VH-VL binders against p57417. Designs and how they scored, part 20

Target 1, 135 residues: p57417
Amino acid sequence: MNNLIDTIKKIENILYSLERILKQECHNLLKSKTSNEEILELIKRKKILFKKLIILSQDRLCLEKEYNIFPPYESNNKLNNYWKKIINTCLILRKLNLKNKIIMNKKFYLNQRFLELSSSYKKSVTYNLDGNLEI
Short names: E, the ipSAE of ESMFold2; O, the ipSAE of OpenDDE; V2, 0.75 times the mean of E and O plus 0.25 times the DockQ between their complexes.

## First folded at step 8 (VH-VL; framework fv_regdanvimab)

Design g6 (at its last look DockQ between E and O 0.85; V2 from the best seeds 0.00; counts 0 for: pae O 2.04 > 2)
Fold by OpenDDE, look of step 8:
Structure g6 (fold): chain C 135 residues (1-135), chain A 122 residues (1-122), chain B 110 residues (1-110)
Amino acid sequence: as target 1 above (135 residues)
Amino acid sequence: QITLKESGPTLVKPTQTLTLTCSFSGFSLSDYGVGVGWIRQPPGKALEWLALIFWDDDKYHTTSLKTRLTISKDTSKNQVVLTMTNMDPVDTATYYCARIPYDSEGYYFDYWGQGTTVTVSS
Amino acid sequence: ELVLTQPPSVSAAPGQKVTISCSGSSRNIGNNYVSWYQQLPGTAPKLLIYDNNKRPSGIPDRFSGSKSGTSATLGITGLQTGDEADYYCGTWDSKLRAYVFGGGTELTVL
């Protein structure tokens, strides 16, 4: 049972770390000038944490089967309390992730619009005396 | 270039504590996702995983030796230390430290030290 | 007791193909990525295959890895005398929360 408790604690910690990263990502995305390098680094860190989370989740599932105890761990108050925290954090992560995706999308859209406008202004159009396009 | 090197006593008496140090270069344990593990190999026997520590100080130990093993890191020195108490002749082996990279789907050891041979004898 | 099972030895003539099996269970090979290591006589292990079938830089394409179900396989084509070594499979075990190695396979080139 101690192994399961330990695994759950580790999962919780990873989720907290993800929360911190997502908040940082949000902060960077809201800046007038967003550093692509910084965003890429945060994405990298998220991927790393997700890898660990996947492995820990597999560990949890195996241990649950071994001990015949499953979420929300009603038969174990300690595990139940940790699970409540995990669920709460997951809800927060979901909201943060969605927010960041929205901001990213808006920023990308604005950049594309700018490029389109810039491209249009760079085009030189020449007309003859009759109003016909020459170039 | 990534390198790892094991150091410590090569001869230990029974019941004594073994302390091994893994010194590495080319990477840092402050790097996100990085881990360092210890593996041993008795003469003519198979590889045996002992312990693992990650950049975030998350630690794992083999169950059979958990009470005897301690793994720690000093990020500032680029070192990982393994302590094993109550040594026995059966613990005679070549001890390796090795790195787990961050850019992978699974856990594996991509760079290894050359190993240090530890003999437990009276 | 070893969690991963390998044949103790395999042998073949130069130029031939050999396969080394690694058998586990759902808690290890079934759910986790498998790696392979080559250990030449008197040397430290070297990573040969990672994430089931990926090769590190410097590993020739005559080495291949595959996984199916709870078993993994290392394939070596165009066998060379320099391939004579011990080969180990490894993976994470979710129940033990530990990295586990196979018992190793001694490859002899005839």
Scores: ipSAE 0.275, ipTM 0.773, lowest interface PAE 2.0, mean pLDDT 90
Fold by ESMFold2, look of step 8:
Structure g6 (fold): chain C 135 residues (1-135), chain A 122 residues (1-122), chain B 110 residues (1-110)
Amino acid sequence: as target 1 above (135 residues)
Amino acid sequence: QITLKESGPTLVKPTQTLTLTCSFSGFSLSDYGVGVGWIRQPPGKALEWLALIFWDDDKYHTTSLKTRLTISKDTSKNQVVLTMTNMDPVDTATYYCARIPYDSEGYYFDYWGQGTTVTVSS
Amino acid sequence: ELVLTQPPSVSAAPGQKVTISCSGSSRNIGNNYVSWYQQLPGTAPKLLIYDNNKRPSGIPDRFSGSKSGTSATLGITGLQTGDEADYYCGTWDSKLRAYVFGGGTELTVL
């Protein structure tokens, strides 16, 4: 049982670390001059934390089967309390990830629109000058 | 140029506490995802994993020796320390430290120290 | 009790192919990635294979790894006398929450 409690605590710690990474990602997405290397480092760290979470999840599943106890662990007060914290953190992670997706989509959309507008302005100017001034 | 080196006493009496230090270079335990582990090998016998510690201070110990083992790190010194209490002649072995890299799907040891031999006798 | 089972020894002639098995269970080989280590006489172990079938830089193609279900296999082709060594499989065990090694296989080149 202590091994399952310890595994759940380790999962909670990884989820908190993912929360910090997603907040850092948000901060970098809001900067217009974020270097490609900074965002690649954040992606690398997320992959590393996800790797640990996958391994810990396998540990948890094996231990749950061994002890015949499953979320939300109503028969064990310690496990139940940790599980509630995990659920709350997962909800926060979902919201942060959605927020970051929205910011990225808006940033990309505006950049695409700017390029399209710039191209049409250059083309429009040439067309008007050719017809009226130069042609 | 990643290297690891084990250091500590080579002779220990039964019941004494063994302290081994892994000093390493070419990487840091501030490097995200990296870990260091300890493995021992009694003369003529198989490898036995003992403990490991990750960059985030996450730790694991072999179940059979968990109450006897303590692992810690000093990131500023590039050191990992293993302490093993209540030594017994069966603990006579070569002790290795080894690195766990971050750039993989599983855990494994990519660089090993040369090992230090510890003899436990009266 | 060993969690990962390897044959105690294997032998083959120079130039031949040899395979070394590592048998485990769903909680270790089934759930997790397998690595292989070579230990030449009087030396520290050296990584040969990680993530079931990946070779680190400097390991020649004649060393290969595979995994099927709860078993893993190390293959060595073009066997050389310098390959005489002990070979260990290793992986994470989800129940023990520990890294585990097989008992080792002594390779003899006849």
Scores: ipSAE 0.794, ipTM 0.909, lowest interface PAE 0.7, mean pLDDT 87
ESMFold2 (binder alone), look of step 8: mean pLDDT 95; pTM 0.963

## First folded at step 9 (VH-VL; framework fv_regdanvimab)

Design k1 (at its last look DockQ between E and O 0.53; V2 from the best seeds 0.68)
Fold by OpenDDE, look of step 9:
Structure k1 (fold): chain C 135 residues (1-135), chain A 120 residues (1-120), chain B 110 residues (1-110)
Amino acid sequence: as target 1 above (135 residues)
Amino acid sequence: QITLKESGPTLVKPTQTLTLTCSFSGFSLSEYGVGVGWIRQPPGKALEWLALIFWDDDKYHTTSLKTRLTISKDTSKNQVVLTMTNMDPVDTATYYCARIPYEGYYFDYWGQGTTVTVSS
Amino acid sequence: ELVLTQPPSVSAAPGQKVTISCSGSSSNIGNNYVSWYQQLPGTAPKLLIYDNNKRPSGIPDRFSGSKSGTSATLGITGLQTGDEADYYCGTWDSKLRAYVFGGGTELTVL
């Protein structure tokens, strides 16, 4: 059970980090003159955090099966409390992510300079009209 | 060009604590996604993962040795340190540090390893 | 005892093809990407394959990786004498929250 608790804590921490990144991204996107380099760096960091989140989520799912405990973890107060925080943070992230994606698309989707810079990366990140991240 | 190098005592007495240092160049643990792990290999035996530390100080240890292992990083010095308490002759092995890139969970660069012998 | 199982040894003549299997479970190979490492005699391991089937720079296309279900396979075509080494599969285990290696396979070139 300790492994699951630890995993959930790690997930929470990653989500907080993502929130910070998304806020920074939003701030930069709202500037009159946005630095493409700064945005790309934030996107990179965001991508890395998402990857880590995916792995942690896989760990979580595996451990849940192992321990036969599942969200919202009603049988474990500690897990339940963490889960509530996670859910709340996810709601915030969803809103921020959608906002940023919309702004990004409006500002850079057809921007040749941005496209050229983005294409220089081995794995570029794009946003679709539905606000979904495409990696 | 990325390099890693292990350093520490090559001879340890039983029950003593082993402290190994991994010094690296060509990358930093301040970089998002990057990690450094320790792997050991007893003579003529298979590789055994010991511990892992990431840029965000997230740490993992093998369960069998969790109570004996401590991993830490000094980002300013480009170093990762592994401590292992209560050494036993069975812990005799070549110890490697290796890097995990931000792209995934694998070891893409390895040190040459340092041989540690536990003997009275 | 080992989380990932490999054959202890394989052998073939130069120019032939060999395959090395790595068998795991749903918590490791089933859930995570597999990597392969080559260890020449007296040297440190070297990354050979990552993300199931990708080759790092400098690794020839004679080396290939695949994954199916809870098993992975390393393929070596055009076997050369220089390929004589120990090969290890590795992956993350979600249940153990640990990186795990196979027991290793000794490849002998006849």
Scores: ipSAE 0.805, ipTM 0.914, lowest interface PAE 0.6, mean pLDDT 91
Fold by ESMFold2, look of step 9:
Structure k1 (fold): chain C 135 residues (1-135), chain A 120 residues (1-120), chain B 110 residues (1-110)
Amino acid sequence: as target 1 above (135 residues)
Amino acid sequence: QITLKESGPTLVKPTQTLTLTCSFSGFSLSEYGVGVGWIRQPPGKALEWLALIFWDDDKYHTTSLKTRLTISKDTSKNQVVLTMTNMDPVDTATYYCARIPYEGYYFDYWGQGTTVTVSS
Amino acid sequence: ELVLTQPPSVSAAPGQKVTISCSGSSSNIGNNYVSWYQQLPGTAPKLLIYDNNKRPSGIPDRFSGSKSGTSATLGITGLQTGDEADYYCGTWDSKLRAYVFGGGTELTVL
């Protein structure tokens, strides 16, 4: 049982780390000037933490079968309390991820608009003998 | 470029505590996902994993030796330390440290090993 | 005994092909990625295959890996005398919460 409790605690720690990274990502996305290096580093860290979470989740599933106990672990108060924290953190992560996706899409749209404005060109404009505009 | 080197006593007496240091260069345990593990190999025998520690201080130890093993890191010195208590002649082996890359649980760079003999 | 089982030895002539098997369970090979290590005589192990079938830089493509169910296989084609070594499979075991190695396979090139 102690191996399952330890595994659940490690899962909680990874989820907390992901929450911090998503909040940091949100902060960087809201800045007028966003560093590509900072965003890419945060994306790398998220991928690493997701990979570790996958391994921990597989550990949890194997130990659950071994001990014949399953979420929400109602027969064990300690596991149940950790699981409740995990579920709450997952809800927070979902909200942060959606918020960050919306901000990122808006920033990308504005960047495309900036490129369009910066790529403006001047054509020679004339009026012909009839007074009609020609470009 | 990436290197690891094991150091510590090569001879210990039964019941003593062994302390081994892994000194490495070309990477840091401040890098996300990176870890260092310890593996031993008794003369003429198979590899046996002992313990590992990750950048975030997450740790694992082989079940059979869990009460005897402690692993710790000093990120500023690029060192990982393994201690093993209550040494016995069956613990005579070559001890390796090896890097765990951010990508997964496997050992991509190994030290050359240090041989530790446990005898009276 | 060992969690992962390998044949204790295999042999073949230069230029031939060999395979080395690694048999485990659902808690290790079944759930987790497999790596292979080469240990030349008198040297430290070296990573040969990771993530079941990927080669690190510098490993020739005559080395290959695969996984099916709870078993993994290392394939070596175009055998050279320099391939004489011990070969170990390794993977994470989710039940033990430990990394596990196979017992090793001694490859002889006759």
Scores: ipSAE 0.655, ipTM 0.837, lowest interface PAE 1.4, mean pLDDT 87
ESMFold2 (binder alone), look of step 9: mean pLDDT 94; pTM 0.958

Design k2 (at its last look DockQ between E and O 0.54; V2 from the best seeds 0.77)
Fold by OpenDDE, look of step 13:
Structure k2 (fold): chain C 135 residues (1-135), chain A 122 residues (1-122), chain B 110 residues (1-110)
Amino acid sequence: as target 1 above (135 residues)
Amino acid sequence: QITLKESGPTLVKPTQTLTLTCSFSGFSLSEYGVGVGWIRQPPGKALEWLALIFWDDDKYHTTSLKTRLTISKDTSKNQVVLTMTNMDPVDTATYYCARIPYDSEGYYFDYWGQGTTVTVSS
Amino acid sequence: ELVLTQPPSVSAAPGQKVTISCSGSSSNIGNHYVSWYQQLPGTAPKLLIYDNNKRPSGIPDRFSGSKSGTSATLGITGLQTGDEADYYCGTWDSKLRAYVFGGGTELTVL
């Protein structure tokens, strides 16, 4: 059972790392001049974390079968508590990921609009804290 | 260029503790996804995985030797250390350290040290 | 005792094709990518194949890897005398939470 607990803890830690990366990604995307290099690095890190998460998840599944215990782990308080944290973090990650996708899409749109606008007159455009255009 | 090199005693007495150091260059354990593992090979026998440590200090040990093995890293020195307690003649082997790269779908060892032969004898 | 099973030895004449099998279970080969290592006599292992079928730089296309179900296979075409070595499969095992090697296969070139 200790192996499963350890695996679940590792999963939780990876999810926290992903949360940090997504927040950093959001921050970078909200900059008026987003660094492509920084975004690419964050993407790289996300990919690596996801790969590790997949392997850990496979470990979890195998151990669950071995111990005949499954989420939400009602028969084990320690596992159940970790699972609740994992679920909560997953919800946060889902929201952050969606937000970042929206911001990214807006940024592409704004870049295109910026090019069109610049043909008429030159104007600097920035982003507010919500990722919206400030003209 | 990526290189790894094992260092430590080549002769150990029974019941003593073996400490091996893996010194590497060309990469850093601060890089996401990177890991370093230890593998041993008794004379004329198959490879045996011992332990693994990742950039985020995540550690794994072979179950059969878990109570005897400790793996640690010093990122600033580009070193990984393996300690094995209560050595026995059966632990006589060539010990390798090897790297797990960051750019991989699965775990594998792409660069290996030359290995260091450890003999356990009274 | 071994989690991954390989034939102890295989042999063929120069120019021929040989295959080395690696048999595992759902907790290892079934769920994880397989790697292959070549070990020449008196040397450290060398990565030959990773992620089931990918070759590192410097590895000729005579070497190939495949995976199906809970088994993996290493293929060597155009066998050369320099291919005489021990070959090991390796992969992660989720049940053991460990990297595991096969027992090794000795390839002899006749």
Scores: ipSAE 0.875, ipTM 0.947, lowest interface PAE 0.5, mean pLDDT 92
Fold by ESMFold2, look of step 13:
Structure k2 (fold): chain C 135 residues (1-135), chain A 122 residues (1-122), chain B 110 residues (1-110)
Amino acid sequence: as target 1 above (135 residues)
Amino acid sequence: QITLKESGPTLVKPTQTLTLTCSFSGFSLSEYGVGVGWIRQPPGKALEWLALIFWDDDKYHTTSLKTRLTISKDTSKNQVVLTMTNMDPVDTATYYCARIPYDSEGYYFDYWGQGTTVTVSS
Amino acid sequence: ELVLTQPPSVSAAPGQKVTISCSGSSSNIGNHYVSWYQQLPGTAPKLLIYDNNKRPSGIPDRFSGSKSGTSATLGITGLQTGDEADYYCGTWDSKLRAYVFGGGTELTVL
């Protein structure tokens, strides 16, 4: 069980890091003078965090099957508390992603290379009713 | 050019603590997504992964040795440190550090140090 | 027991083709990307293949990788004497939450 709890905590930490990046992205996009270099760096960081999240999600799924426990982890108060925080953070990330996508598209719509790079990283993190990660 | 080098004692007595330092250049652990891992190889045997640490201080340790291993980093010095407590003659091996790059779909080790041989004499 | 199983040895003549298998499970090869490492005698391992089938800069195209189900394969064509080495597969394992290496395959060029 400790491996699953640790995995869930790592997932939560990645999601908080994504939230900070999306807020920074929004702040930079709302400036009258936006640096393309800074926006592209934030997009790169999102890609890296999504990679870790995908791998951690596979860890979680494998451990859930092994321990026969599944979201929302009603039989384990500690896991259930982490899961509630994860779900709430995913809702916040979804809203921030949609907001940033709209601003990005309006601001850079004639820069096809930049928009295509941005679109390859327009992942939305959510969990379905079975508790599986969706990006 | 990316290089890594292991340093530390080459001879350790049973029960002592081994401290190995990985000094690297050509990259930094301030780079988003980058990590450093430790791998050992007993004489004539296969590679065995021990631990890794990422830029964000996220850490993993091989389960069988988790209570004996500590991994840490000093980003300003470009160093990663592995400590392993309660050394035993079976821990005699060549110890490698290696880089985990950020620009890939999976985890792997793209650059390796030359290795340092540690003997645990009984 | 080994998490990733490789044949202990393979051999072939110069110019021939050889394949080295790596057998795992759904917790590792089945859901994660595979890498391959070459270890020449007396040297540190060197990356040959990453992300199942990609070659880093400087690795000739006669080295190839593939993955199917829970197994991966390293292919080497046009064997040269300098290819004589130990070869290891490696990947992440989600059950162990660890990187795992195969047991290694000794390639002899006859």
Scores: ipSAE 0.809, ipTM 0.919, lowest interface PAE 0.7, mean pLDDT 89
ESMFold2, look of step 9: ipSAE 0.804; ipTM 0.916
ESMFold2 (binder alone), look of step 9: mean pLDDT 95; pTM 0.963
OpenDDE, look of step 9: ipSAE 0.857; ipTM 0.938
ESMFold2, look of step 11: ipSAE 0.807; ipTM 0.917
ESMFold2 (binder alone), look of step 11: mean pLDDT 95; pTM 0.963
OpenDDE, look of step 11: ipSAE 0.836; ipTM 0.931
ESMFold2 (binder alone), look of step 13: mean pLDDT 95; pTM 0.963

Design k3 (at its last look DockQ between E and O 0.61; V2 from the best seeds 0.75)
Fold by OpenDDE, look of step 9:
Structure k3 (fold): chain C 135 residues (1-135), chain A 122 residues (1-122), chain B 110 residues (1-110)
Amino acid sequence: as target 1 above (135 residues)
Amino acid sequence: QITLKESGPTLVKPTQTLTLTCSFSGFSLSEYGVGVGWIRQPPGKALEWLALIFWDEDKYHTTSLKTRLTISKDTSKNQVVLTMTNMDPVDTATYYCARIPYDSEGYYFDYWGQGTTVTVSS
Amino acid sequence: ELVLTQPPSVSAAPGQKVTISCSGSSSNIGNNYVSWYQQLPGTAPKLLIYDNNKRPSGIPDRFSGSKSGTSATLGITGLQTGDEADYYCGTWDSKLRAYVFGGGTELTVL
């Protein structure tokens, strides 16, 4: 059970980090003069955090099966409390992500396209041409 | 140019503590996604993963040695340190440090040190 | 206690194709990306394949990786004498929260 608790804590931490990144992204997107370099760096970090989140989620799912305990973890107060925080953070992330997608699509549609087509850069696009998040 | 190098004692007495240092260049452990792990290999035997530390201080240890292992990083020095307590002759092995890249889908080790041979003997 | 199972040895003549299997479970290969390592005699391991089927720079296309279900396979075509080495599969185990290696396969070129 300790492994699951630890995993959930790690997930929470990643989500908090993601929240910080999305807020920074939002802040930069709202600037009149947005730095492409800054946006690319934020996109890179965001992608990395999502990848780690995927791995941690796999760990969580595996451990849940092993311990036969599942969200919202009603039988474990500690897990349940962490899960509430996770859910709350996810709601915040959803709102931030939606806002950022809209701004990105309007302001940087052409830039996104350019970056996607550029061979000099690794694929660092977070949002597709339709404004949907791509991980 | 990415390089890793293991350093520490090559001879340890039983029950003593082993401290190994991984010094690396060509990358920083402050970079998002980057990790450094320790792997050992007893003579003529298979590779055995020991521990892993990421840029965000996330740490993992092999279960069988969890109580004996400590992994830490000094980002400013580009170093990762592994401590293993209560050494036994069975712990005689070549110890490697290796990097996990930042842009991977899964975890894997793309660059390895040359390894340092540690012998546990009275 | 090996979590991933490999054949202890394989052999073939130069120019032939060999395959090395790696068998795991749902918590490791089933859920995570597989990597392969080559270890020449007296040297440190070298990354050969990552993310199931991707080759690092400098690795020839004679080397290939695949994954299906809870098993992975390393393929080597056009076998060369220089390919004589130990090969290890590795992956993350979600249950153990640990990186795990196979027992290794000794490849002999006849």
Scores: ipSAE 0.868, ipTM 0.950, lowest interface PAE 0.4, mean pLDDT 92
Fold by ESMFold2, look of step 9:
Structure k3 (fold): chain C 135 residues (1-135), chain A 122 residues (1-122), chain B 110 residues (1-110)
Amino acid sequence: as target 1 above (135 residues)
Amino acid sequence: QITLKESGPTLVKPTQTLTLTCSFSGFSLSEYGVGVGWIRQPPGKALEWLALIFWDEDKYHTTSLKTRLTISKDTSKNQVVLTMTNMDPVDTATYYCARIPYDSEGYYFDYWGQGTTVTVSS
Amino acid sequence: ELVLTQPPSVSAAPGQKVTISCSGSSSNIGNNYVSWYQQLPGTAPKLLIYDNNKRPSGIPDRFSGSKSGTSATLGITGLQTGDEADYYCGTWDSKLRAYVFGGGTELTVL
């Protein structure tokens, strides 16, 4: 049982880290200038945290089967409390991810148009919220 | 480029605590997703994973030795330390440290140290 | 602890092909990615294959990996005398929350 509790705590920690990354991503996407390197670093970190979450989720599923206990873990107060925090964080992440996707799609559309207009080979691109290219 | 090196005592007495240091260069444990693990190999026998630690202080230990193992890191020194209590002659082995990279789907060890042989006397 | 099973030894002539199997369970090979390691005599292990079938830079394409169900396979074609080594599979085990290695396979080039 302690292994399942520990796994759930690790999942919660990853979800909090993802929440911070998504909030940071939202902040950076709303800036009038955003470097490509900053966004790529955030994408890298999300990928890494998602990898850990997938592995931890497989651990959780195996341990749930072993202990014959399943979400929302009503028979174990510690697990139930952690699970409630996980669900709340997942709801927050869904909202943040949708918001960031919408903002990114707007910036990506304008970025694609400006790249097509420009003949320059640039590795870093800066845009403001109205889509004007700044260098 | 990327290198890891194990250091510590080569001979310990039964019941003593073994402390091994992994010193590395070419990467940092401040790099997101990176980890370092310890693996041992008794003479003529198979590899046995012992423990690992990630950049964010997340840790795992092999189940059979969990109460005997402690793993920690010092990011500023580029070091990872393994402590193993209550040594027994069966723990005689070559001990390796190895890096876990970040850009992959699974966990694995891409760079290994040369190993250090630890003998537990009778 | 060894939860992955490999044949103790395999052999073939130079230029031939061999395969090395690694049998596990749903909690390890079934759910997780497999890696393979080569250990030449007197040396530390070296990564050959990661994420089931990917080669790191510097590993020749005559080394290949695959996974099916709860088993994984390392393939080596065009055998050379320098391939004589011990070969280990490794993967994460979700139930143990631990990395596990197979027992190793000794490859002999006749």
Scores: ipSAE 0.725, ipTM 0.881, lowest interface PAE 1.1, mean pLDDT 87
ESMFold2 (binder alone), look of step 9: mean pLDDT 95; pTM 0.963

